# Miniprotein binders against Putative transposase y4zB: the designs that were tried, part 20

Target 1, 356 residues: Putative transposase y4zB, of Sinorhizobium fredii (p55729)
Amino acid sequence: MITTGTPTTRRSAAGTAGADLCPVERCGEPARPGGRLERQQPSPLSPGQRPLADANARRPVAVFAETFGLLAGQLDRQTRREGRAMLRLIDSTPIPLGKLCGWAKSNGRIRGMKMHVVYDPDSDCPRLLDITDANVNDAQIGRTIAIESGATYIFDKGYCHYGWWTAIAEAKAFFVTRPKSNMGLKVVRQRRIKVAEGDGFTVIDDATVRLASKGDSKLPIPLRRLTVKRADGDTITLLTNDRKRPAVAIAALYKGRWQIELLFRWIKQHLKIRSFLGNNDNAVRLQLFAAMIAYALLRIAARLNRITMPILRFTDLVIRCLFERRDIAAIERPPPVNPSHRRPRCSPHQMSFAYV
Key: E = the ipSAE of ESMFold2; O = the ipSAE of OpenDDE; V2 = 0.75 times the mean of E and O plus 0.25 times the DockQ between their complexes.

## First folded at step 9 (miniprotein)

Design j6 (at its last look DockQ between E and O 0.53; V2 from the best seeds 0.00; counts 0 for: pae E 2.2 > 1.5, pTM E .763 < .8)
Fold by ESMFold2, look of step 9:
Structure j6 (fold): chain B 356 residues (1-356), chain A 82 residues (1-82)
Amino acid sequence: as target 1 above (356 residues)
Amino acid sequence: DESPELAKFLEMAVKLLEAALKKIAKEGDPEKIKEVEYALRFAERLLLYVEEAGDPEKIQDLREKFDELHKRIDQLESQIEE
């Protein structure tokens, strides 16, 4: 008798949608003539038609993205009404999915996806920009952001794109970033540092610079370079087009990037609780959206209760309360912790208490 | 599976929002009332994700608490019109 087993087959999908596109419409765009907002993902379905698995499975993702848009819009209006400058942290994090997820693309280092986030540190408001295949470059996604006049965009060196930086400057907006190691800069003029000391860092150099000549590449905007010595770290170099804010204020904006790193650590720690090996594309996206929503909810709830401790510490306490049956109200006075840390070739009898 | 842990997370988040709303109601800050409302919308979206994998009884309990919080918010917002 011939076996009735069905071997699993993985076929290439026709049209790998989304790999080359940058979905700038994830948050509602301004109204167009005719009054309707265009949506590419949803299409009208016939009444009584059984939904296609991929199209129907993506519907909840769009609803979650809308939720972020509504909150972000309200907070932006409040910021503008208060006359505050708009801050936008931009970063991405890789989400490795392993070889068993054959649908996932590779960027040469990992097979998986990237999560791209825009974050307002003053309102603690994240906005999910996109979840893309791993082979999509950071600067490609960063360029899709609608540039808001007066806003300050803070990103790492992976977002180096001279055309985008020029567009930011032309919109009368600002950026703070780090130069790539191979970026040639020439000092035009030293700048006076009136206040050098910041919270956990010292500005040791402030200069007007320009991009050294390259073939057909150039950056036709004023540039300012800061050299910053961290209290417990190495020196770093920052670039900005902001000629007016004090150097210490610009360095503090870049230091604030750690807040988006906390978000990424929280998401990755949460994902380690359960593997989603073998999930399809949409299931992974939903899981990442749910984690982002949970993070946003936690940050809002903490702010409303005036809990000011670092968010990773707060989330650790909440998780321990869930498993150790402690009251959440005790989080304002967290229990003592003694985290161990490695100090190679350090003195014996070291004792460390950390409230991190 | 993280869905049962997310349901428990929602229960604790609701307690935080209840505590915040009581404090905000005493202080009468209309903007913070709106922030609680948006936080509830985040929680409702997360409930939608958990609903398919969660305990139906616990899901219903959470819905009832969300409804109670929305009613309280509506009452407080009507008071600010005075």
Scores: ipSAE 0.395, ipTM 0.805, lowest interface PAE 2.2, mean pLDDT 67
Fold by OpenDDE base, look of step 9:
Structure j6 (fold): chain B 356 residues (1-356), chain A 82 residues (1-82)
Amino acid sequence: as target 1 above (356 residues)
Amino acid sequence: DESPELAKFLEMAVKLLEAALKKIAKEGDPEKIKEVEYALRFAERLLLYVEEAGDPEKIQDLREKFDELHKRIDQLESQIEE
């Protein structure tokens, strides 16, 4: 009787990179009036950029939007086949336009546009929802999303719309958000926390809640409030309709929202979105689509090559290889630390991976 | 300035797709071949954006690489259907 020992496939826990809960949630506070965001006026288009600016004024944005929609739709089908949890990170980023874009509306903080994105972190696929005026409300654009049953939507307090949250629940989908400070919640029942400790956070409260006002008619869905203490000592409140998942798992899902902020940082840093090739609405839209396309293409190319490094590290290596004319086959190898080159003063928030 | 950066980025993406396709060709996974095809179509659409401000020689080199990648995909798809 040869007992065939079934090899226990060690599921390599994909190390969820312990990206700290980004301090960038402070970007939601009214910037103290003294931070002159130096309105870097877009440099006047060089003579060589004028032809591209004029052409981008004439090109239909629809061609890029359709291409992006097709790719995003395929990556989603694959994620569904793999039986992964359908996550949908929803966020928006302001696109500041200079004085040269006289047509651009102001939200009181910036003159410019707003890019609204849905991001699937499992497929690594961003989707552009819309590019709007800077004064368009996030919750207005969030409501345009086709709700997928079983999906979990993760968004900040800017997406506060009770009818939309009800529609998510009715579609048998889930949301994880932050309540507004003025949202009166009444505790219905305290919940037992089985596991409090998460990666860089502790769940300190878990309760079934409802609206305190007779406004149960405005939000007729069972809610759960979590209170989470971050490693930095800050406390965040989460609101969800997910009554089943462990508190630590829901808090981890909301921590994962930082991945869309990394996308926005990458786009703004590497695609010089501040120097729009054209001072018209269409040219700005095309450039933002091209940015999203470029990012998605790198993510796909990295995945297909089985590149396991964090996307930011991969993109930084790609950029270095592009500038240094290094072979792609060497991307996996750390560049030889030339000890004589004074480390450029990387901003202290660039984790200098000291290659030991 | 931006067009040259996007063109270099596109060149790198294409080289990564070429490297991926060579790995996938050994595995014979039809779903991964389709993923490369879709990434390629995405790269071609990005080329349309950079075309007007790119170096014409580099743009032509990228088009030739796209055509080679398409031919290689079609060959691999035909080999899986046989």
Scores: ipSAE 0.334, ipTM 0.766, lowest interface PAE 1.2, mean pLDDT 71
ESMFold2 (binder alone), look of step 9: mean pLDDT 74; pTM 0.650

## First folded at step 10 (miniprotein)

Design c3 (from cp1 with K10E R17W L75E; at its last look DockQ between E and O 0.31; V2 from the best seeds 0.00; counts 0 for: pae O 1.52 > 1.5, pTM O .743 < .8)
Fold by OpenDDE base, look of step 10:
Formats: C-alpha cells, sequence, structure tokens
Structure c3 (fold): chain B 356 residues (1-356), chain A 80 residues (1-80)
C-alpha cells in the first residue's frame, strides 16, 4: 500500500565568493650559477721565499736520497736480524702540484709527480723507490727494485709486468697482486681450501692457473688465483706465484696493503706536499726526501723506545701530542684504541680555524 | 747496548742534517717532527745510559742539548 511523502523546495543563496586570485608569485629567475670560484692561483712566492726556493733548487737531491737510503738501511738491518717475513708492499701516491709548477707533467687526472714507495710492514719502514713524473707507470718503477730471494712483493694491478713477475719467480721470491680484468687465465687445477675463513674475509676459490693465450712464453711461471670475499661483500681476485702458503695467509698478506695506504694518507695529511718551497722539480724532491727522513727518524726513535704500536698510530699520537702540547710520556701508554673504529674526524676545516 | 748507542749517533747525524734543511726551508711541520724525533732520541738515550759507554752517552747528550737549542731558535723564528 502506502505512503506518499512529498515535497519541499527550498531556495536560494548564490553567495558570490570572490575568487581572490592569489597573485602569481613570479617564479624567481633561476639564481645564476654561482660565480666560478676562481681557483685562487697559488700566490707567487714572496720576495723572502725566493732565496729559499733558489737555495732548494741548488741542493743536490742525491745527498737527500743517500741520507734517506742510509736511514732506511738501518731500519732494515734490524728487522732482518729478527727473522721476520720479508714483505715488500709496493705502491705509489700522486703528488698534485699547483699551476705554478708549469714543468709538471699530467697523467690526465693530475698535474704533478708520483712518489713510489716500498714498505716493509714488519719493520714499518718505508723506502722511497723514486719520485717520478705523474705519467710514469707504476710497473716501470716496480721493475727497478732489487729482488730479494724469499721476499714477498705485494702490489696492486698497476704493477702488471709479466717479465718482472717472471724475474721475481726466478729469484725464488713471491708476488701477490690483482690480475687485470682482461687477463685471460685458464684453470689448470682446482685447489682444496683447507681453511676458508680469515680475518674479515673468506677465500671462496683457489686454483692453479696459467695464461690462456698461446703466449705461455710471456708468463712461463706457475700461477695461483684466489678469489676472496671481504666482510663488506666485495669480491677480489688475487694472483700469486706462491704455490705453498695457505690461501688465507696469501689473502691476509694482500689485506696488509692497507698499511701503505695509511702511510700515504699520513704523508699527505702531515707533510705540506702541496706547499713546496720552490716551484722546481728539485725542490719538490728535496721536500719529499726531508719528509721521509723525518719519518724514518721517528721510526728509529720509536724502536729505541720500544714502542710496540704500529708506526702510523705512533705518528698520529706524536702529532696529537704536538698539537695538544701533551707530554711524550703519554705516547708510551696510549689507551687501547681499537685502530678500526676511530677515524679521527679531524675535518680539514677545523684545523684551519685553530690558526686564525 | 753499543748497537743502540751507535743507532742514536747515526740518527742524530741525520737529524742535524735535516735541521739544517728545515732552518733554511722554514718548514714548521718538519721542524715539529724533528723536535719530536730528537726528544724521543733523548728518551731512548736516557734508557740506554744505564747500559752503555758513559763517554759516548755524554757526547750524545751534549749534541742533543745543542740540537735542542737550534730547534728552539728555529721555533722562535717561525713564530715571528
Amino acid sequence: as target 1 above (356 residues)
Amino acid sequence: SPEKIKEVEEALRFAEWLLEYVEEAGDPELAKFLEMAVKLLEAALKKIAKEGDPEKIQDLREKLDEFHKRVDQLESELEK
């Protein structure tokens, strides 16, 4: 059946709410790309620095090189008496030179020089191999090293020279390196990994290999390839002529290359290798040798004081003591700082404020 | 040990040579490293002094004292 319900109508109100047109904020013109920070050309040497630059230009680099060689030779003679493993880390660091060094060659990345170092990690003794133009290949300088029988040479992929690796093997020495990605290696035999786990890495492959090209004549030595997974997940390949040592031991030797990287960091941080007293090749060489002599003296002094901490930690403490005006006695008993954790966050900006 | 004394003697000769370079070059960072190396050589010499030739130790002390005077002069010149 039911029902109906109706109707109702109601009206009206057309309230004309004025659309206040929000003013179109003029999109500000894109800020003109900030003025090229004119790379402040290194100021020309002050008139007072000219005599010093000229004096440094006349000093025979040979005397500094000989002096450093003698100091390095003292550090080595003691390490050899201790019967330690003959390790030789070989690496190079670029030394960027300013525009004032117009004579400096470019490697396409920097204009400047390159410092080539052999580092004995057991003695913590660096030796300067050479100071070269930035365009000189590491493998060329690595070949100038006197090969020591029983020594283990550890170097990166930059030192790829098959004749030199053959010469190392013929001298009854060893090398540990990274193959170039284009190095064709053929597996001859898979090797059993007895211990895979190392300190912060795992050995995942161990094989006897040879060069895949018919040019076995180019590298006529038995090789071993390791594949190592780091704790960070990165995988690296190692190449060695050492057929006897455990895979973990060889991988640990290559891990030890961080020590020379720390040395180069230390050198670049604490040696004003950017502020040369002289814009000539000779002055740059002199300052680098002087710096290496100072480092060697600190090593001798540390050894004589029976300082057992890694030299880089000692030198960092020395520098800290110098800056903090702390007693040297505080260096002998540094708190057990785990070397892994405290990157001194010395922001390069904070050191500039303390001398203003 | 006589070997350690000789090592200090040799290190000091190289420090003297480095000092002459630093005095001419006016490198305040090398000066500080050199000063610290010498202070550490003195500390080493004090430890060796109980076991070594007294005359050689005294000669090394005198050379270290002279070295300190030259470093202090250099620091005073670099602070001006």
Scores: ipSAE 0.332, ipTM 0.785, lowest interface PAE 1.5, mean pLDDT 71
Fold by ESMFold2, look of step 10:
Structure c3 (fold): chain B 356 residues (1-356), chain A 80 residues (1-80)
Amino acid sequence: as target 1 above (356 residues)
Amino acid sequence: SPEKIKEVEEALRFAEWLLEYVEEAGDPELAKFLEMAVKLLEAALKKIAKEGDPEKIQDLREKLDEFHKRVDQLESELEK
């Protein structure tokens, strides 16, 4: 592996002491076939050349993931000081890769990777949970989140894992999700709906349910099923372990899931996450981490400037000001927005309503 | 105010990470983003300058000025 000793006088000797050293993980990495030394000066390069892409490929993803976790923790601590409810939206977004990326795995619909995010919509605070191959099941990644007592986790039916839902309940936390189509539920009792009308939806059923099973119970927690009719859409079914909050409040929490899709669209549109500078696993991961760090930096900058608008709107206006070359000081007085920019593309499984 | 100074220092740390990444990767869009981020941090530092330790504020101002020069150089090198 890496040899210790005095620098050599060969043409390939290290140029600057410590310049190639990653503080944590470069020790112990295997040498490439035909490689001369772990520490080396790169060939003369222009931006975007293949040797530069190789240097990016060597950066340890784990170190960058740790750095992002620390940043997200700092943002989250500040919102906790404000005393707001702990809301966690969990979702993933596909990152399609072309056929030139042979390492990428398929989930039957796309070949590529997935970016998994936990998002607090009240603080506009995202946390990158993982970047995985496309064939990794959402629930495998969702269950890795550290469960916070009192928090409410909102996710789609792709996050179905009975053990994880049980762990959420045991931690005195809550979830709001949709049942899979093959999930048999038996009504134990009807619940009274005191307030049925919400913003753009009506709760038409509220019931205590249990899993219909031919054997032992596979989900040993109290379950509550809501049926919700959208004002201009289909009815949907929601499932939760929360027996205390009003039905309209539970439905409103699930309605808010569209906000993480806005975050994904923003990342893909503005940070060119679909336009990769390299074609290997590590280069793609680094570019995705760079995009998330850039978003987090904007979040810090907005707080330091006492910007009160939602962070997604702020970052969109900042990018527009940069493109239009407007003064940053004028960003608090935004130009008129196009009404169509406020409407996300909603998946068929997402309840989408006009916000207040 | 000491808390805000620490936030500026942390933001600069993340900006440094991005700058090193862009210098290696040659990403023109992120280079333009870094220019905007520097301007936002400069505006923030101006707002907190009256509230903080003058020595710390001056240290941060100097760090931001140096960072801004590096971003300008990078953008010049990345032009067509």
Scores: ipSAE 0.544, ipTM 0.887, lowest interface PAE 1.1, mean pLDDT 68
ESMFold2 (binder alone), look of step 10: mean pLDDT 81; pTM 0.766

Design c4 (from cp1 with K10E R17Y K32L L75E; at its last look DockQ between E and O 0.31; V2 from the best seeds 0.00; counts 0 for: pae E 1.7 > 1.5, pTM E .748 < .8)
Fold by ESMFold2, look of step 10:
Structure c4 (fold): chain B 356 residues (1-356), chain A 80 residues (1-80)
Amino acid sequence: as target 1 above (356 residues)
Amino acid sequence: SPEKIKEVEEALRFAEYLLEYVEEAGDPELALFLEMAVKLLEAALKKIAKEGDPEKIQDLREKLDEFHKRVDQLESELEK
């Protein structure tokens, strides 16, 4: 499992995050180095070898996270060399913590932390960008990503920061997002929609737009707005700086955000995150990293066995088989877990990882 | 299939990180997930054994055997 795990935060003059990047850490018991990934060279681990368990257990969280990131990063560089589109799904999820974790901060609604993830669907390996206090703004963390030329960043409206969007465009990268409800947009030109039908949606409008803000707010990049009607009848509005890809393709990229939402749901439902073993920041962070590694490992194992069912159903089946002490290697009873029965290369599971 | 063998190797590295965590933290639910994943990797290796380099397949089989022993030992240490 090789993904983009080494985010060296690039601080360009076009998009500044340096002055407001580091919120004050509100930890009563600091037992870790900084929460940023990829700060130190990792200590590589040999598969199947027994390390000195006591020494490994005392490694800083940053070293453990950096090792995970480096294992993930090789595939990302390979994808770039092979000319495949590089996709970066960005999102965060709250991790409510109980009264036992009194050191955790509140955002006015919950006391806890937020887990910020960058997901590369081609490698099917999430990368933990940061774990922060619950009161840290999403865009503040999203801006810490080193911008990769040619990549497409997909995120929700909580990541609205015009300087960051400008920096993405100046790096010859792309974004796909949703406008905030208070964002004024003026149509400059309608665009032709050659192919409107996508998988479970229809593009009903495609326009070149500009920011119609009052005051000194500036967004000096080309903007494109799509209106997409989903299968449930609801419409959604998307914004992008990508003027070249077909509207259907851009909408499909945004639809692919469900993969990171699936990860968050999986972590919360199946790994019992809310029943933390420790009561300090370092212990919680290590448990969250372990949960992400477990998810990635299970996904790779499912892919190697060519299992095509939805990940939540597959995970539930595997847990039930193990609880009932059945041999999960011989999954012959529940369809469609029979590998010999499923040989198409373009399964729904396979398509979710091979977007281009 | 060298690509699939490489994916099994990467998955084993991830399993090692989990094992190190579980050994220190004593997390029985995560130990269960580790057991599940390792069994799935063994099943995958058996299915691709005919398609890959026999030396690499045997090396991975030996590593999986060691993982099973370590997981069994971990289960014994996580007593109620």
Scores: ipSAE 0.450, ipTM 0.844, lowest interface PAE 1.7, mean pLDDT 67
Fold by OpenDDE base, look of step 10:
Structure c4 (fold): chain B 356 residues (1-356), chain A 80 residues (1-80)
Amino acid sequence: as target 1 above (356 residues)
Amino acid sequence: SPEKIKEVEEALRFAEYLLEYVEEAGDPELALFLEMAVKLLEAALKKIAKEGDPEKIQDLREKLDEFHKRVDQLESELEK
């Protein structure tokens, strides 16, 4: 029997709750027109500053150069007495000069000068090689260095001069550099890597190489090429005449180039070419020498106090000690890392103080 | 050690030359580095004083004290 169950149509009243979507007023912050900070042309020297600028124009740079040479020579003599490896980091830094230095040449990137430095990382001693126009090539200045037998010169690809590298080898010195990308090298012999792992890098290739071109006459010295993978994943190629040192040791020497970058960072932080001291070539050279003397003095003083921290950190601590009237002898103790400067995670909720 | 005394003596001579430059040039940033250098050389000398020649240490103290006065005078002139 066919029981026809009737479908009761329950009318579900769907209450349409109108969610009033508050209009998020797009506060279109008007793009503040990037006010071209008109680089205020540095005001012309006041009449009272002219005599000083003229005095600095007449002051012999040679005296500062000699003074700096004596300081550097002192620090070098100590490093030699301690039997440390004679390392010589060579690099240059651009010194940008303002529009007031109308005499300054451009290298196409900056107008100004270039400071060329030899740095001994073991003595922590910079030596000024030269202060040149910004367009002078690093390899030209690197060739002016007196080659010390047994020294290891460490420089970047900017110092590519085959005659100079030959002269380093002939003097029984060493170099560690980066080959230019266009330097054709032929593998003569693959070398066994005994220890590949270094501090923050791995040596992945070690080979005896020569120039690929028939121009072996241009670089008649035995060469070694290293390939080094850094912890960041970057790969760097090194070139050296050092056939004896472990690959990791040579790579570590080249890693040590960061020390001269700290010097240049310090100089750029503290060396502002002061317009009131003069804007002529001589006055700029004097200011550069004075800053280098100041750096060397601080390094001597740090060493005498057995302070081994990086110069930037040292300078920051001394400045803090001066301002806080703290005993400078306390600089050896890193200020307690006050763990309380955990930036409070600003919980987003507390901005609800409605000014009623 | 006699070597450290010699380092302080040589550092002071170069600091004095830098001071003469700063006195003439009026560079407040170099003045600050001179102050730093003096205070560090004094701290070094205090450490050396236990092991060094007393006469040399006294000569270096007198030179540091004179240097400190000249730096303080320079700073006072640069603050005006």
Scores: ipSAE 0.535, ipTM 0.878, lowest interface PAE 0.8, mean pLDDT 74
ESMFold2 (binder alone), look of step 10: mean pLDDT 81; pTM 0.765

Design c5 (from cp1 with K10E R17K E20W L75E; at its last look DockQ between E and O 0.32; V2 from the best seeds 0.00; counts 0 for: pae O 1.6 > 1.5, pTM O .710 < .8)
Fold by OpenDDE base, look of step 10:
Structure c5 (fold): chain B 356 residues (1-356), chain A 80 residues (1-80)
Amino acid sequence: as target 1 above (356 residues)
Amino acid sequence: SPEKIKEVEEALRFAEKLLWYVEEAGDPELAKFLEMAVKLLEAALKKIAKEGDPEKIQDLREKLDEFHKRVDQLESELEK
C-alpha cells in the first residue's frame, strides 16, 4: 500500500566567491652557476725566493734519490728477516703542477708529474720507483721493478703488460691484478671454492683461464680468474698466476691495495706538492724525495719505538700531538680510534642560529 | 741491540741530509716531520740505552742534541 511523501523546494544563493588568482610567483631565475673559483694561480716567487728556487734547480736529485734508496733498503732488510710475506703493492699518483710549471706535460686531465710507488704493506715501507711526466704509462714503470722470486705484486688494470706478467711468472713470483674489460679469457677449468666468505667480500667464481686469442704466445702462462663480490654489492674480477693460494687469500691481498691509496692521500695532505720553492723539474723531484725521506724516518722511528699501528695512523697521531702540544709518549697507547666514527661535520654555521 | 743503534745512526745521517734540504728550502712542513722524527729517535735511543754500548749511545745523544738545536733554530727562522 502506502505512502506518499512530498515535496520541498528551495533556494538559490549563487555566491560568486571570487577566485583570487594567487599571483604566479615568478620562478626566480636559476641562480647563475657560482663563479668559477678562479684557481688562485700560485703567486710568482718573491725576489727573496728566487735564489732558493735557483739553488733547488742546481741541487743533485741523485743524492736524495740515493738517500731514500738506502733508507728504503734498510726498512726492507728488516722486514725480510721477520719472515713476512713479500708483498709489493704497485701504484701511481698524479702530482698536479700549476700553470707556472710550463714545462710539465699533460695526461689530458692534469698538467704535472706522476709518482710511481712500490709499497710493502707488511713493513709499511714505500719505495719510490720513479717520478715521471704525467703522460707516462704505469705499465712502463712497473716493468722497471726488479722481480723478486716468491714476491706477490699487486696492481690495478693500468699495469697491463703481458711480457711483464710472463717475466713475473718465470721469476717464480706472483701477480694479482684486474683484467681489462676487453681481455678475452677462456675458461679452461672451473675451480672449487672451499671458503667463499672473506672479510667484507665473497668469492663467487674461481676458474683456471687462458687468453682466448690464438696468440697464447702473448701470455704463455697459466692464469686464474676470480670474481669477488664486495659487501657494498660491487663485483670485481681478479687475475693472477697464483694457482695454489685459496681464492679468499688472493682476494684479501687485492683488498690490501687500500693501504697504498691511504699513503697517497697522506702524501697529498701533508706534502705541499703544490707549493714548491721552485717551478722546475729538479725542485719538484727534490721535494718529493725529501718528503719520502721524512716518511721513511718516521717509519724507522715508529719501529724503533715498537709502534704497531699503521704508519699513517701513527703520523696522524704525531701531527695531532704536536699541534695539541701533547707528549709524544702518549702515542704509545692511543685510544682505539674506531675508524667508523665519521666526526660529524659540524658545519660552523648551524651553531649560530640556536642562540637567536 | 747493536742493530738498533746502527739503525739510529743511519737514520741520523739521513735526517742531516733532510735538515740541509729544509734549511735551504725553508719548507715548514718538512721541518715539522724532521722534528717529529728526531723526537722519536730520541725516545727510541732512551729505550735502547739500557741494552746498548754506552759510548755509542752517548755519541748518538750528542748528535741528536746538536740536531735538535739546528731544528729549533730552523723553526724559529721559519716562524718569522
Scores: ipSAE 0.297, ipTM 0.764, lowest interface PAE 1.6, mean pLDDT 71
Fold by ESMFold2, look of step 10:
Structure c5 (fold): chain B 356 residues (1-356), chain A 80 residues (1-80)
Amino acid sequence: as target 1 above (356 residues)
Amino acid sequence: SPEKIKEVEEALRFAEKLLWYVEEAGDPELAKFLEMAVKLLEAALKKIAKEGDPEKIQDLREKLDEFHKRVDQLESELEK
């Protein structure tokens, strides 16, 4: 059994600063003044005494966004470790809405919204950047993130914005991404590959590159290109501004992007998106934040029991224990034997088996 | 470990906010996940009780017992 070791210092001294950046206020809906959500309930309320339809126009999206931000901050404080890489996985997921939500905009393929998330797989800490109409592009939202010095941001090619990549580098942070198919790159020099073999992939090229022709004026930072052959025989190209970490470590970070897909599948399985309890923008946003609050509470409570397994495995075990009426504390297991950072495992096959 | 006691207390405070939403919305899926969170908080308190301040532990145990009953009643009414 191998542990991650005891941290020596904190990564951040700020209280809930990262949680203060929950971007739901960008949706333009004003928060209701101090809702009843803050008070202690004297007893359980019977369903139907306060129908959601009557209260829909008064739901405080901003209050729920702040509540989720505070909970994410608590989860982050519980799980901080010294010497661990600060990883930030960035992605979005579509939230299709039904025909009864006719106010929802279309992006030509679906009618609905997108949920944009920044996820720290080491602390299992999600942060909601924004909930937007489906036609808002990913790069527009990705560049709104508050850049944390020393962090590594991992995102797909839909997040291409040269100004943002430059800002990441200037903040002494890092990114790992894929180039768009039309991005011309000029090799400046080859780099040695000391260790080429990774978990399910082989690094076959590592080079210092720059954008071709006019690229230096558009992206004035050093770039590093990796070519990685995956176990299925396909090759992919990665771009980073990280000149120090070994190529296999950078490729492993990008491979770990599956962990945010696990979060999205959990949200979709348990959010019941097309079963929305209200029929307006505010009601949909409130339900999305309520699901994120439930996720954060579960992870906080699990951390208090020293349960640090991947979200998919933890959710299945808790559901089984609830169904069998077993004490949840009795399901404690040693963390999975996993290299260094104890990241939640990402597997398409495992995710497909977890549908409830 | 007053820090762990404080974390349980904070988590319960935010769980109450989620309970308000679940009651207004009548959302049985979120009620189920709220029950799971409460059971985990109960288990955590049992572990902290070995080394915690007995008076603060008993106060939190009583609050968690009441919250658990509220969630159970809500789930029973929603499952009907």
Scores: ipSAE 0.588, ipTM 0.891, lowest interface PAE 1.1, mean pLDDT 70
ESMFold2 (binder alone), look of step 10: mean pLDDT 79; pTM 0.742

